VHH binders against q9lxz3. Designs and how they scored, part 21

Target 1, 367 residues: q9lxz3
Amino acid sequence: MVTRRRSKKKKKTKRKKQSSKEKEKYQTFINLPCDLLQLVISRLPLKDNIRASAVCKTWHEACVSLRVIHTSPWLIYFSKTDDSYELYDPSMQKNCNLHFPELSGFRVCYSKDGWLLMYNPNSYQLLFFNPFTRDCVPMPTLWMAYDQRMAFSCAPTSTSCLLFTVTSVTWNYITIKTYFANAKEWKTSVFKNRLQRNFNTFEQIVFSNGVFYCLTNTGCLALFDPSLNYWNVLPGRPPKRPGSNGCFMTEHQGEIFLIYMYRHMNPTVLKLDLTSFEWAERKTLGGLTIYASALSSESRAEQQKQSGIWNCLCLSVFHGFKRTCIYYKVDEESEVCFKWKKQNPYENIWIMPPLNLIDLPLFDHRI

## First folded at step 4 (VHH)

Design p9 (framework vhh_7z1x_3)
Fold by ESMFold2-Fast, scan of step 4:
Order: C-alpha cells, then sequence, then structure tokens
Structure p9 (fold): chain B 367 residues (1-367), chain A 122 residues (1-122)
C-alpha cells in the first residue's frame, strides 16, 4: 500500500487509553442505588456529570434526569484580540478558560440548541461550531454588514435547520435571505417595507413553532414564516419601546417574552399574546428563569418555589462599564448583582449545554 | 491612527447651552456606532448617549434625557452633543468614544478622545 495509517493508529490507541482512564474514576460507583447515585451526581460540575453519563445506561439516565432538573445555560465571553474564550457556569459560580484556534477570525452571531453560529467578515465564511464537541459545520458564504443579525431554527445536524437573516432594509423594501440544509445556494425574498420609514435595525431574533420573530430598535415586531414565505409586521407595539441598551427577547415552550433593561430603572418583562399579538406586562414568570444577552437568550423552568432562581432574570449586561451578570427577582422587583467578571467590553452569549453528550473537551477550571 | 478630537467645551452659566463636536479620523466613521461619556471631578465615568452608524437610532441616560441631543454628520466625520438646560452637576470632562462590535443593545468602547472640559458655574 502506498499510504501508511500510522498516525491514525497511534491516535486511536491513545484515545482508548484515555477513555479507559476516564472510566476508572467512576468504576467504584457503578453499582450504587439510584437515590444515592443521584445525590452523588448532583454534586458534580456539569462537565463531570456529562462524563459520568458515559459509564453505563443507569448512570446516563440519572445524569440526564439531573441535567433536566438542574442544568443552567453557560455564558461564553469572546476576546476581540486573541481568540481566547471564557465559560461561566452560574449554578456552580465557576469559570473555564478555552482556546478555539478553529474560530480564529470569526465573530459570534447567534446561539441555539448548544450550537454557535460564527461569521468571518474577511472571508464571508459562516461556520456552525459546537464548543462541547468541537464539531464544525461550514455553510455557504454570505456578505454581512457588521450590524446585521442572523439566526437559525435548530441544530445544523438536522435536515430541518434553516439560517435566516435580513440583508437590507431600505425605505421601500426588506430583503431576506435564508439557507435550508442541503440547498445549493441562499434563497432571496423581497417584501415591501411596512416598518417605520426611519433606518430600522433588528435587535433580537427568536425562532418559535416554525416562525422567526424579529424585533426592531423602535419596538416593531415582524414575523417570517419560511414554510409560507410570508412576512408580516404586527400593528401593536410594546408600551415601552426598547432602547439601544438592554432589550432582550426570549422564547420558552412557544411563549415569547420581552425584557427592557434601563440603567436607572428596574427591568420590565412583557409577554406576547399569540392570539391578539398584544404585549402584557408580567410581575411573575411562574418559576421561569430567563438568561438574556444581546445576541440570544436561554430559559429554564424552575420546579421549586423556594429556589433562589424562581422567577428570575440573569442578564449579561454592561453595568457601570463592567460586564457582569445582573440577577433580578421579577416578583420582588429587587436586583442582586452577582459579579462574575472584570471590566471587559468583549462580546458574550448564553449557550445551553447538551444533555446527551458522551464526552466533553478538557477545560481549565478556576476554583 | 484612529483619532477622536472633542471641541466646544467651556464655561457656561446654569440654564445655558453648549454644543460639543467630535471629529473622527483614521477609520470609516459611517460604519461605527458612537457614544458620549463624561467624568466629573473625583468621580467615575458616566455614559450619556449613543447613536447608530446611520443616525437613525439614539439612546440617552436618564440624567440627560430631554436636555441633551446626540447627532452626527457622516459626510464630515463629526459627532455632536447639543446640551441644553445645563446644571452645575453637568461640570465634567466630556469624551466621545467609538463603539466596537455589532451589538446595538450593548455599549462597548475601544477608542476614546482626549476629552473637552465643560464647567457650569455662575
Amino acid sequence: as target 1 above (367 residues)
Amino acid sequence: QVQLVETGGGLVQPGGSLRLSCTASGFTFSDYYMNWVRQAPGKGLEWLSGISDSGGSTSYADSVKGRFTISRDNAKNTLYLQMNSLQPDDTAVYFCAREYGELWTEYSMDYWGQGTQVTVSS
């Protein structure tokens, strides 16, 4: 044979040895009763919980059950200068430093279902990146303005994955581009501009029940249904328009929420009535916790009313020139600023770790 | 290479008005969101106002809302702050700052001017 596979054989052998060593850590726990196993697993950091799920089916089921109950989104910070990354887990109040050389030259656009959408403004390359598996899924090139928003419907491993962006907003027309999995090129659709004549920007995009909801900086809500190729602008507006700082839209189980954050005023939470398309202010979230950042948001339903995260907003914001997480109790109208990071003007985004991961890359943890 | 230069500061009586200007060079001004920030003697930085690249969107801190107006002229690479109804507590060094990144809902600054002094006193 002309080519040798020595490197692949060595890599396979090293992976087998490493896997065996990783499994050894949990060998003494494999026969624990389910209740005791859950107690032990509930004390593990998320990365160790994910690794424990690889031991056997009983451990996998226990780990996944606890992740469903206790897993919170992680916050990723992106350096603008050195392609370094920092993960923060708010439930454990721990951080990890990461280096992703494959993301050199890329900026973050969106986060959904454990995947990041990355864009390189010099090459026009789009890349899906999973920071938990390090899987990369490149997408066809597209020129994007630096202030342009882009979203996707679900994980790029699905054939139903759809990328969505508004490429231009002129006084007469809105131009939308979409890319459906396995398509040969981007699809372009043009609609009459029914937004305000002023130069509107889109601040927030969420996907829910087959529809993209797009919020403008003036508080206009637009809907795009890719199955019908239908664009509509709702007539109603939130009672308080979003400002340039601290407007967050999120989705939870088919419901749409909008959060206004002001520098000198308590956050306001609004919920969209999907029947009337009117916004109603909410003084309670019924146990929901919302994790919001400028590019995307995550949410989690808390089951225990006595939990410190019941009816809470965890906002990654600029507060007094410092990037920090603001923890706000909606029903008490009280703010508890838990400081996690130094003054750092870098980009940040929330990401939900996957529940069914076999292994996780080695992270550096600071205690 | 990137340079921001503020002008238009000075001494003004309470209730008076001033217009600040910031001239930008070394980058494509029309591609960037811009901000005004001030620092009062012995105090920290206070963000005042922001404006989008096109000038179509503006935001203000509650302390200056209704009194200050931010605007820009992309053809002249110039940012403006019109200040009305000035009070003694508006006394500060005023900076213009370039916002980096594409996140309109965040104010993050990478380049700052030298500042211009505004003094409000009788």
Scores: ipSAE 0.000, ipTM 0.167, lowest interface PAE 14.8, mean pLDDT 71

Design t1 (framework vhh_7z1x_3)
Fold by ESMFold2-Fast, scan of step 4:
Structure t1 (fold): chain B 367 residues (1-367), chain A 122 residues (1-122)
Amino acid sequence: as target 1 above (367 residues)
Amino acid sequence: QVQLVETGGGLVQPGGSLRLSCTASGFTVSSNYMNWVRQAPGKGLEWLSGISGSGGDTSYADSVKGRFTISRDNAKNTLYLQMNSLQPDDTAVYFCAREWGTLYVEYSMDYWGQGTQVTVSS
C-alpha cells in the first residue's frame, strides 16, 4: 500500500526561541580568538554560517574559508505546472522556495559549476541560468529531440565554455553538435555509428580532463575529444545487473563512477579504470560523497568520518509517486530515506552553490 | 505532439470489474516504464501499478495486489489496467503516467493523461 509518511518529522526541527541571555552569549563570540572562532564556526550549519559571516570582516573571512571545505551541492526541484522552485540542502535537510519567471517554458538539461542549462522545446531557445545570481546567458537556438542529452564543460562566464550534444537520429551515424560561448553558430560533426544495433539512447554525459564521456542505455561508453574533433567507442562494458532500472554517472578528480539503481535492492557503485576501460565494483568511496540526479551529478570529498554525509550516495529518486531523497552509506550498506512534501512530480537536479553566497542578490543572512 | 488518453471508466457495483485503457500518441509506450495512479475525492495521489517497456516487469501497491493487473499492447501503443473485485474505496480518477529514461528518474516533460473517473457504488 502506498501511504504518505511524515517527512517533516525527519527533515525539520522546531526552532528554539532565543532568550535575552542567548543574545549576550552571541555578543561574547564576536571577541573570540581566531583559532577558537574557527572551531565554533566549523560546527555551524550552512544557514547559521551565512548569518555568522554577516557579523564582521573576521567572521566573514572565517565563514567563507570553512565553506571552501564544507560547501555541499544543493538540490533544485522544478515545478512542471508553474514557475515555482525549491532549493534543498541535503546536509541540513532544509529547503527554501523561489520563483523564476524568466524560466517559464524551459526544462533543465544539465548542471555544472553553479550554472543550469535550460531548454525551451517550443521556441528551441537555450539559456544558461544561475539560480543564485539570476544571471541569464542566452545561447543560439537548437532543435533537439525529446530524448536528446546535452552537457557543457564549465561556467558560461569562461571563454573555454563548450556546449555539447550527441544524438543518433539514424542508426548509421552519430551526430555531435558543439558550441563555443563566443561562436556565431553551432558546429556539426558526423561520425559512423559503431555502437550496438540495439542502442536506443545516450543516458549519461560527464566532462573530464578535456573530453566528454557518453554512456548508452546498453552500457557502451564513448568519448568525444573536442580539441581533436575525435569520437571513439571504448572497449569494456559495465557488468549486467539483473533488475537494474537505471544509472548515474559522475566524475571526481579525473575518476569516473557509475551508480546502478534498483527497484528492490541497494545501489551498486562501479569505478572505471581509465587504462583498461573496465568497470570494477567499489564498496567504499574513500570519503567521497556523490550527489546523483538523472541529468547531472556532483561530488564532494569529505575529510571527517563524523560528517553525516561522509562516504555517501545522495540520491534524488522518483518511483511512482514517492519522491525520495536517499542518503545511502556505501561502506555501511545503510540508508536513510526522506520523503518530500506532497506527491507532485517535480524535475530535480544537483547544483553547487557559490562560496560567497551572502553576497548574492537572491540570498540574505536568513536562508 | 505527445498525448496520453485514459478511457474505460464508469459506474460499477461493488465486486464488479472494469478495464481501463491508456492510448499514447506522439511516442512509443514500449520505450518507457508506464504507471497507473489514482486520486480519490479529497485525497492525494496514490500509485497503483507499473510496467517496464519491454521486459514485462510489473509492480503493484499492496492495496490492489491480486485484484488489479497491468498490461500493455505495444503494437496498439496502449496500456491497460484490469480491475477486479472493485470496492467503494476504489472510487477515484485514474491516470496513466510515463517515466522517461529510468524508473528512478523523472524528466522535464509531464506525460500525464487527463484521467478517467471510476465510481464504485451500489
Scores: ipSAE 0.000, ipTM 0.178, lowest interface PAE 15.4, mean pLDDT 70

Design t2 (framework vhh_7z1x_3)
Fold by ESMFold2-Fast, scan of step 4:
Structure t2 (fold): chain B 367 residues (1-367), chain A 122 residues (1-122)
Amino acid sequence: as target 1 above (367 residues)
Amino acid sequence: QVQLVETGGGLVQPGGSLRLSCTASGFTVSSNYMNWVRQAPGKGLEWLSGISGSGGETDYADSVKGRFTISRDNAKNTLYLQMNSLQPDDTAVYFCAREWGTFYVEYSMDYWGQGTQVTVSS
């Protein structure tokens, strides 16, 4: 029977999570596969690379071979079938296959500061997961609609970490739920709905300068300031051309960008004016590289103008049932495609690897 | 779990019409860009048409433009493909597919139905 099989699978998954969590906390980095370890070490500054080389023979060998490189976001693919994960660095064209049984039944919601926010729609459990350290930080349960968006402000190891979600289930009111680390329960705030009378779905959320910016499917932008418990709908609407088939919103050093994708023409890049709250089209990113994915995006400032990734939009797409990574040069209106092997479609999200891995208490046997 | 179920396929003579339906469960179709894709025997997948969550934007492959019409009924959580002036070359398994978030190139989809067979033959 299907019901009996589901019950058995749920119990097995729960038991695996409980037993695996404690082991992973004590041996996080020692358990990394060689390719992932080398990829991680390649992101360390020379000082930290030298420190890491003192840990053990395997780390020494990896550090000697790599040394200092420029940090870039990595791409994670989530399997739908077997708790398998593929981690990819487009700059080095390296893949690492991992198995995360602790994430069985979870869907990815958001990525920020090297952490993933995961949600289980069957148990209503929220979980922060770090794929580089294997650390898990469970959060209080929350019932959410299947496609309801979530975001967080910073790493869950910070006392400043804030979980955020917003929904509009009636045309009259907006409901916002937030959770601060160490709170007893979720905080619920209700505001008058000042969006369009027609049904609105929130599709993009970014956190910038203490504020959550929320974009609807109709192009309406709203902000929530948790310190003031303040909700405001902004007057500007992003201009887009007909035939838009996706959008990405991202934040970099207080600036907010919106990118519209098209099947048959070049992407449109827009920047929000934070004084007027009007969107303006940009033909350059000023040396910024944006790593775009549906639920969240990463960015870095490229220091070398002659770099192949300077002023570039990087995205993972699936074309002809082959995974590709596309680097789109915003100022040149040109693209470079890197092709991967044929693979079924997956959920994907960009994640920033940690810069100071050796500062983690992985070798402290008390943890 | 997310599930897509296609219905409405069958045998039709050249010049005939069929209407395909795709019912979704585990998510709301109004929140996602939805696509129709087909696969002819021994060939690769071909993207046919897409529709935005609001239904305000639609796109079509040149091979079906003017013959096929994509639509949605968000209240029924259902996607449709009206197929007119069917040709023998339209013989294929037809899939509905969901886009998760963003789409830059054809076939960027995360969930697929099982497919429904359409055969155009005299």
Scores: ipSAE 0.000, ipTM 0.199, lowest interface PAE 13.4, mean pLDDT 71

Design t3 (framework vhh_7z1x_3)
Fold by ESMFold2-Fast, scan of step 4:
Structure t3 (fold): chain B 367 residues (1-367), chain A 122 residues (1-122)
Amino acid sequence: as target 1 above (367 residues)
Amino acid sequence: QVQLVETGGGLVQPGGSLRLSCTASGFTVSSNYMNWVRQAPGKGLEWLSGISGSGGETSYADSVKGRFTISRDNAKNTLYLQMNSLQPDDTAVYFCARESGTWYVEYSMDYWGQGTQVTVSS
């Protein structure tokens, strides 16, 4: 209990330090190339910023510039028992309620570039869904196990969109299925299973520089290159972290990161060296902010001077058996726990909203 | 070889009690969050209870709070669920499951037992 009390006291002082530093970052918005307008506008809540953008072209440009700087991924909570959805913005600590009847019976599998990949376990239907436009792109049916992971490379509006999953794992073989947008059918490939004894499942899949990286529950990292139809198991493994309560793998501009979460300790961030395949601990993200959940992650390279959200981890975690969002500032080793929590039966995923959609209020109580 | 084996299920009358056991092999339960989950006939999975491998923290679903107690014996590498004041709607297959670290309740488990049947009827 002494260790937890000391940690709690450090957390409180780190919150005060973080708040002070966030104020400094917001004050740098006055450096933008327009007179004193951005100083005034930077102090407005998003709702008032949207209203201010209607005054004239100069104010519109200034307001839109600040929205670009302030935009962060949104966290969507999905009910497993009905069609209710809740949207959460960790930067504002605000939420709004949504209802998507068109997703009845579907569960979320992955998120990328503003799109969700949805799966119906009763009908075996796969669907790309954009919650901002309500556009739907159906895919050929595919049977999936309840713990099976699936990922895609980019928005399904692109002909280069590739859907990827590992359909089965036997002691000797791995079966991979892929689907390109506008293809006639799923492509099946079978490879020798080079994963070690006691492999159970894949926990994380990310797409980077034309290849999929797949992390197992044993810390084994595998790579699938669809252009070469090549599957390999990489030699490096992240160090085992006793007492970890989760891991998140993310990608940003060719860099692969792994985050270990703990119930009583600060997160650990590791980066993969793609030359040596060794993991190295990082104490800074160089202005990068990572938004991670069990099913997918988003990342944003923020301008350090102009955002209160930079060099941070925003983690959707299971805390005290309730789902919550933790905001952690890597360079300060400081944490601010978000107090909005959902008990069963909710799951969650990060999504990046399109910048043009914040010109109008989209969701009640978002702001 | 990771394996979870549930035992202790059976037929019990309403108001009765049962103790379920889950024996783990190939890993240590003290190093992982462990969960009890059930599936009633024709229903989806329902998370019931969880216990930490460290810190001794426990939690329960509202439907079983005050009636069920989760515990562990690290020396025997075994997880338990003490079920009291059983009702007909507690009839289900009960699974123990190891938390994989994926942070969502029904799919955060990487290893599951085969399940043990509990039937509550007169």
Scores: ipSAE 0.000, ipTM 0.177, lowest interface PAE 16.3, mean pLDDT 70

Design t4 (framework vhh_7z1x_3)
Fold by ESMFold2-Fast, scan of step 4:
Structure t4 (fold): chain B 367 residues (1-367), chain A 122 residues (1-122)
Amino acid sequence: as target 1 above (367 residues)
Amino acid sequence: QVQLVETGGGLVQPGGSLRLSCTASGFTVSSNYMNWVRQAPGKGLEWLSGISGSGGDTSYADSVKGRFTISRDNAKNTLYLQMNSLQPDDTAVYFCAREYGTLYIEWSMDYWGQGTQVTVSS
């Protein structure tokens, strides 16, 4: 049995030793190996991650890296009644309402690398819009049919950014228009039509390794290579089961995936075999999660099976008269999570937040 | 089983012509990008020419452009290389190869023939 009573001299000695131990602990945290530092930071809530990023350059770099690694695509919902937007983060299941008066009268066409491609059907104006910075990059006007698809290769801040659309299809010829960011005008190219008879629209466009891949409503896969100024239609068609009510095409690190939706069964996932240009069904995505909507898609690789977002499809669809975000696990027994809201599928699009999201004007640093 | 067999090589004088053939089995040449590649003695591989699957569109290395012509016969499942105005520097083993990947930007080949020897000398 020891009493808690001690002399003032011993009390000062203990306080001095305690202070030295506190300094040792602080020094140890600053000099953690990178893998241990990342493990510690990965367990911090966003608010604490922001605070940790201010400690020193190494911690800042680790915090920023982990924010990027743990950043999932966000779903933007467009209001039919005003200039309001709802951002949905599926990882946190949180909504944020925003207003962009500068987009009044514009409809969304495509999303890539944190940028939206917006079109005004009344003025024929096209612009790139970044909803996180509110930066606008205007383009020369272009008349677009309401069902016309358009895609771009990367952020318009790059001189390599290329917009791509097919403006007309005839029995003999296809007309393609392209625009490099900061060019004076659209470039027009004409190619022989190699598409199937009774083609009427392109459903999906993705950009992969310098090539635009275009899927038609009849299952034809066409490609446009801007570096070679080359258009071709690939052989083979995806095996489509009866009762399909929609499809999504996505790209991840040079690989192309196709997702068929069905009314009475789980979606099927196909991958393009680049050696044969044939589609093969996939039972697993190897940790990949695909976020797909009618106009664009995003993907994220996750290597930890316990993350809850491993081998998943997160699909924004219109089912009946309800807005639906459908979540499926691809490689496990059928597990389906539904979030039901009323919405037209063309009024929503996936977008990837930027690496410096927290440092942007859209976000209050006090939160 | 995928197999590519080259024929048509031989000895030819400078300024002469040869036609190489490559017969494919186990896949259709009209469904794949096909390439001709050569290897000169003591040198690395040099890409010469390619032909697209569905369109039959062709491309050539600057060293052979205007002298060599790539073509195919889909009924015979055979790829050809017509070589005109041959030079001593064209002496090499010539391979046909099937391409894969994003065929227009990534030069990558998964199946090769055994090659046919072309010797250009007097």
Scores: ipSAE 0.000, ipTM 0.099, lowest interface PAE 22.5, mean pLDDT 71

Design t5 (framework vhh_7z1x_3)
Fold by ESMFold2-Fast, scan of step 4:
Structure t5 (fold): chain B 367 residues (1-367), chain A 122 residues (1-122)
Amino acid sequence: as target 1 above (367 residues)
Amino acid sequence: QVQLVETGGGLVQPGGSLRLSCTASGFTFSEYWMNWVRQAPGKGLEWLSGISGSGGDTSYADSVKGRFTISRDNAKNTLYLQMNSLQPDDTAVYFCARDSGTFYVEYSFDYWGQGTQVTVSS
């Protein structure tokens, strides 16, 4: 004799009409203690986590909180010659082809918090674009040089969103332009140039703790504090080995990292000491996963040492004239190239998907 | 001091051919990808072709694929662009550009020549 407890009678207030044995098992999960519910949903891939969030408010709250911890960045591929876009989810190895006619003539300038900053060099139009919602936030026009970098501090849905660019560099002066959301016009500030005498372009810009950190192609690190209207150039330079063929600067929880890439050597990782402004080489990431591309970076603290992304650099690269990414495990000194590759003229960047994918027009057929 | 000097431009009739040269100095030429970029009157910059430091790998824009051939002579520090079946739309200033050495941004160049004019007209 085996006694089986009936789940329906005590859980009727949540889902009264269950028609199958599988639905009874599902109904049982609705009334789990929060700790057990989170344990169950932590084992679900993103697709199933999104489905689970639709069950009820308690599951939605638990699934959303777990997505903050476990959601990995996706890749957005974009063509330089046509309006084709493609989202790729490396965790599920699935892609979605997209067409954004509203972005015709625009190039990607920067990405942060799920938003793209787009620029049209023919019209000088700037806009924020969310590829998951297709929301557009137009910004005031600004002339930008071809290789000019622009960054923003946070999502344009925040009133504290700040756009930042260096518009001119002369031997004597640096000109910086900034724009706060809903300001009447761009603010222009001029500072004495203390960068090196050689032609300087900015390769990487990251925002951390209220400050923009700007790395030049010569290895100079400059900082701009918009609250103090302060520009400074740090005296030290990151140590760079011969044959460096690219770099990525990234931010994680107030810490700044610099990754040097080499054609014939493994990548090196440096961390900035924000007190001394000295760079120190790191032989481990302490479980951190860094997602780096030319115009965006993301990071997550991985808790599972057995995860394929533990201590991992996930880097946008060219492989045989095709844009793709590699996973490089810092502790193992091993590399795996993504199978998803796009032939030139495609570029890619890392982008964080939103937590509420189920309600997005773009993804009705993805879930 | 890095220098790139383009030569070989001129006036040609439609269907004609030209060979452009770019002489490089001030760096180890064989260690860098080299590129050809053009600018037509009233238009922006258009990347045309790239070649690896060894010459083993090449890439081309769709607009010139099958008509233009990029090559290099590392012993002479010279980059070439052989242009065949020239069309009036090929009229532009042609620039030699050194690849910045980054694989993470498309068409990233750190040094450019002054350019050589190519005019295709009948």
Scores: ipSAE 0.000, ipTM 0.207, lowest interface PAE 12.9, mean pLDDT 76

Design t6 (framework vhh_7uia_1)
Fold by ESMFold2-Fast, scan of step 4:
Structure t6 (fold): chain B 367 residues (1-367), chain A 122 residues (1-122)
Amino acid sequence: as target 1 above (367 residues)
Amino acid sequence: QLQLVETGGGLVKPGGSLRLSCVVSGFTFSSYWMAWVRQAPGKELEWVSSISGSGGETYYEDSVKGRFTISTDNAKNTLYLQMSSLKPEDTAVYYCAKDTGTLYVEYPFDYWGQGTQVTVSS
């Protein structure tokens, strides 16, 4: 309880301070000499550097010349009404709006390596979109059910890029569809359904070490190895789940993590032992910060304990779950709500921006 | 409220034909995969066929391939199963279902109609 009270008080105070300090910082920023502007800009997160570059010519020139960006994942919120997209940085409690008319009619499916996978349910068009370059890479059409999940292995600029989705055609069989960048058509593979009878639905897919891991909402894992054309269900029983909403899977440097959200309990983090397929609870992330959302997740290794995002879970909007948009400090067992926003959990997603933005068209409006 | 109403079942002789219909209300028909599933007396549920909401993709159980045709009329919110060359082993209650496109806890389908009885007398 004391931990929750401190987190709530900090959140309320921080929100009020952030609003007034943002306005003050913006006005102070515009009046700085160019050399001091460059020093300040070098300390800005990516979205603030983008916004700063749009204010005036002096700011733009300073941003372009000194793009040393302290990047963290952004949370993108999609609007269905006006083709607008809101970027949110939970560490700074700042947002900005972007307009992508090229994404009209599309919904988001997955995010990886700075790319979004978008789907248009009216045209059946699949589209890779890079919001940092505005590059579009169309893919062969595929009809998808409204709640069907799809993932990809890496950026579509790579010849190794593989699209992956799972469908069920019978109680006894699972159908998998894949597409390689140089293929003429989607490949269909059918496997025996070996999932347990209380399997509910697939919630998340991650790609790690050449394998797609598929998570059910009951915590069961299945994996697909495209090199072997092999489907397997992991034999290990996941730890007991109290029946709460919110189960998230993430990958970091070949390791698989599972996050359970419980209605009246702190989030639980589990790590998969890839040799024994046993789950072990983690009380520390060793400086790792995990950004989890319904469709995909990102992770970042943080070296400075004073960063405020050290050893942290950053969790977005969840359907049916009232603890939304929270920082959860794993070692302190404390949470702070960084943004309270009612949104469909499938209309937001985390994305990692590139580390170097010098000479990218989105960030140089002179071209 | 979601409703699935099946019609078209009946008694038919081997080699005969029947057309099953399923009228759907309460959801956006074209946004979901739809399926026909059957249950023979004393046996477990068996998937028969699935169709995408666009009608562009169809899948069939091997035992019915070439004999059954699944189709949709999105303007009428109706799913059809045209059955030809019927065999005694096709005797079952046939259900219309919304296909989740994924696996489900009890069934791979969210909603089931009341079913329509097909009897093939030898």
Scores: ipSAE 0.000, ipTM 0.221, lowest interface PAE 14.9, mean pLDDT 70

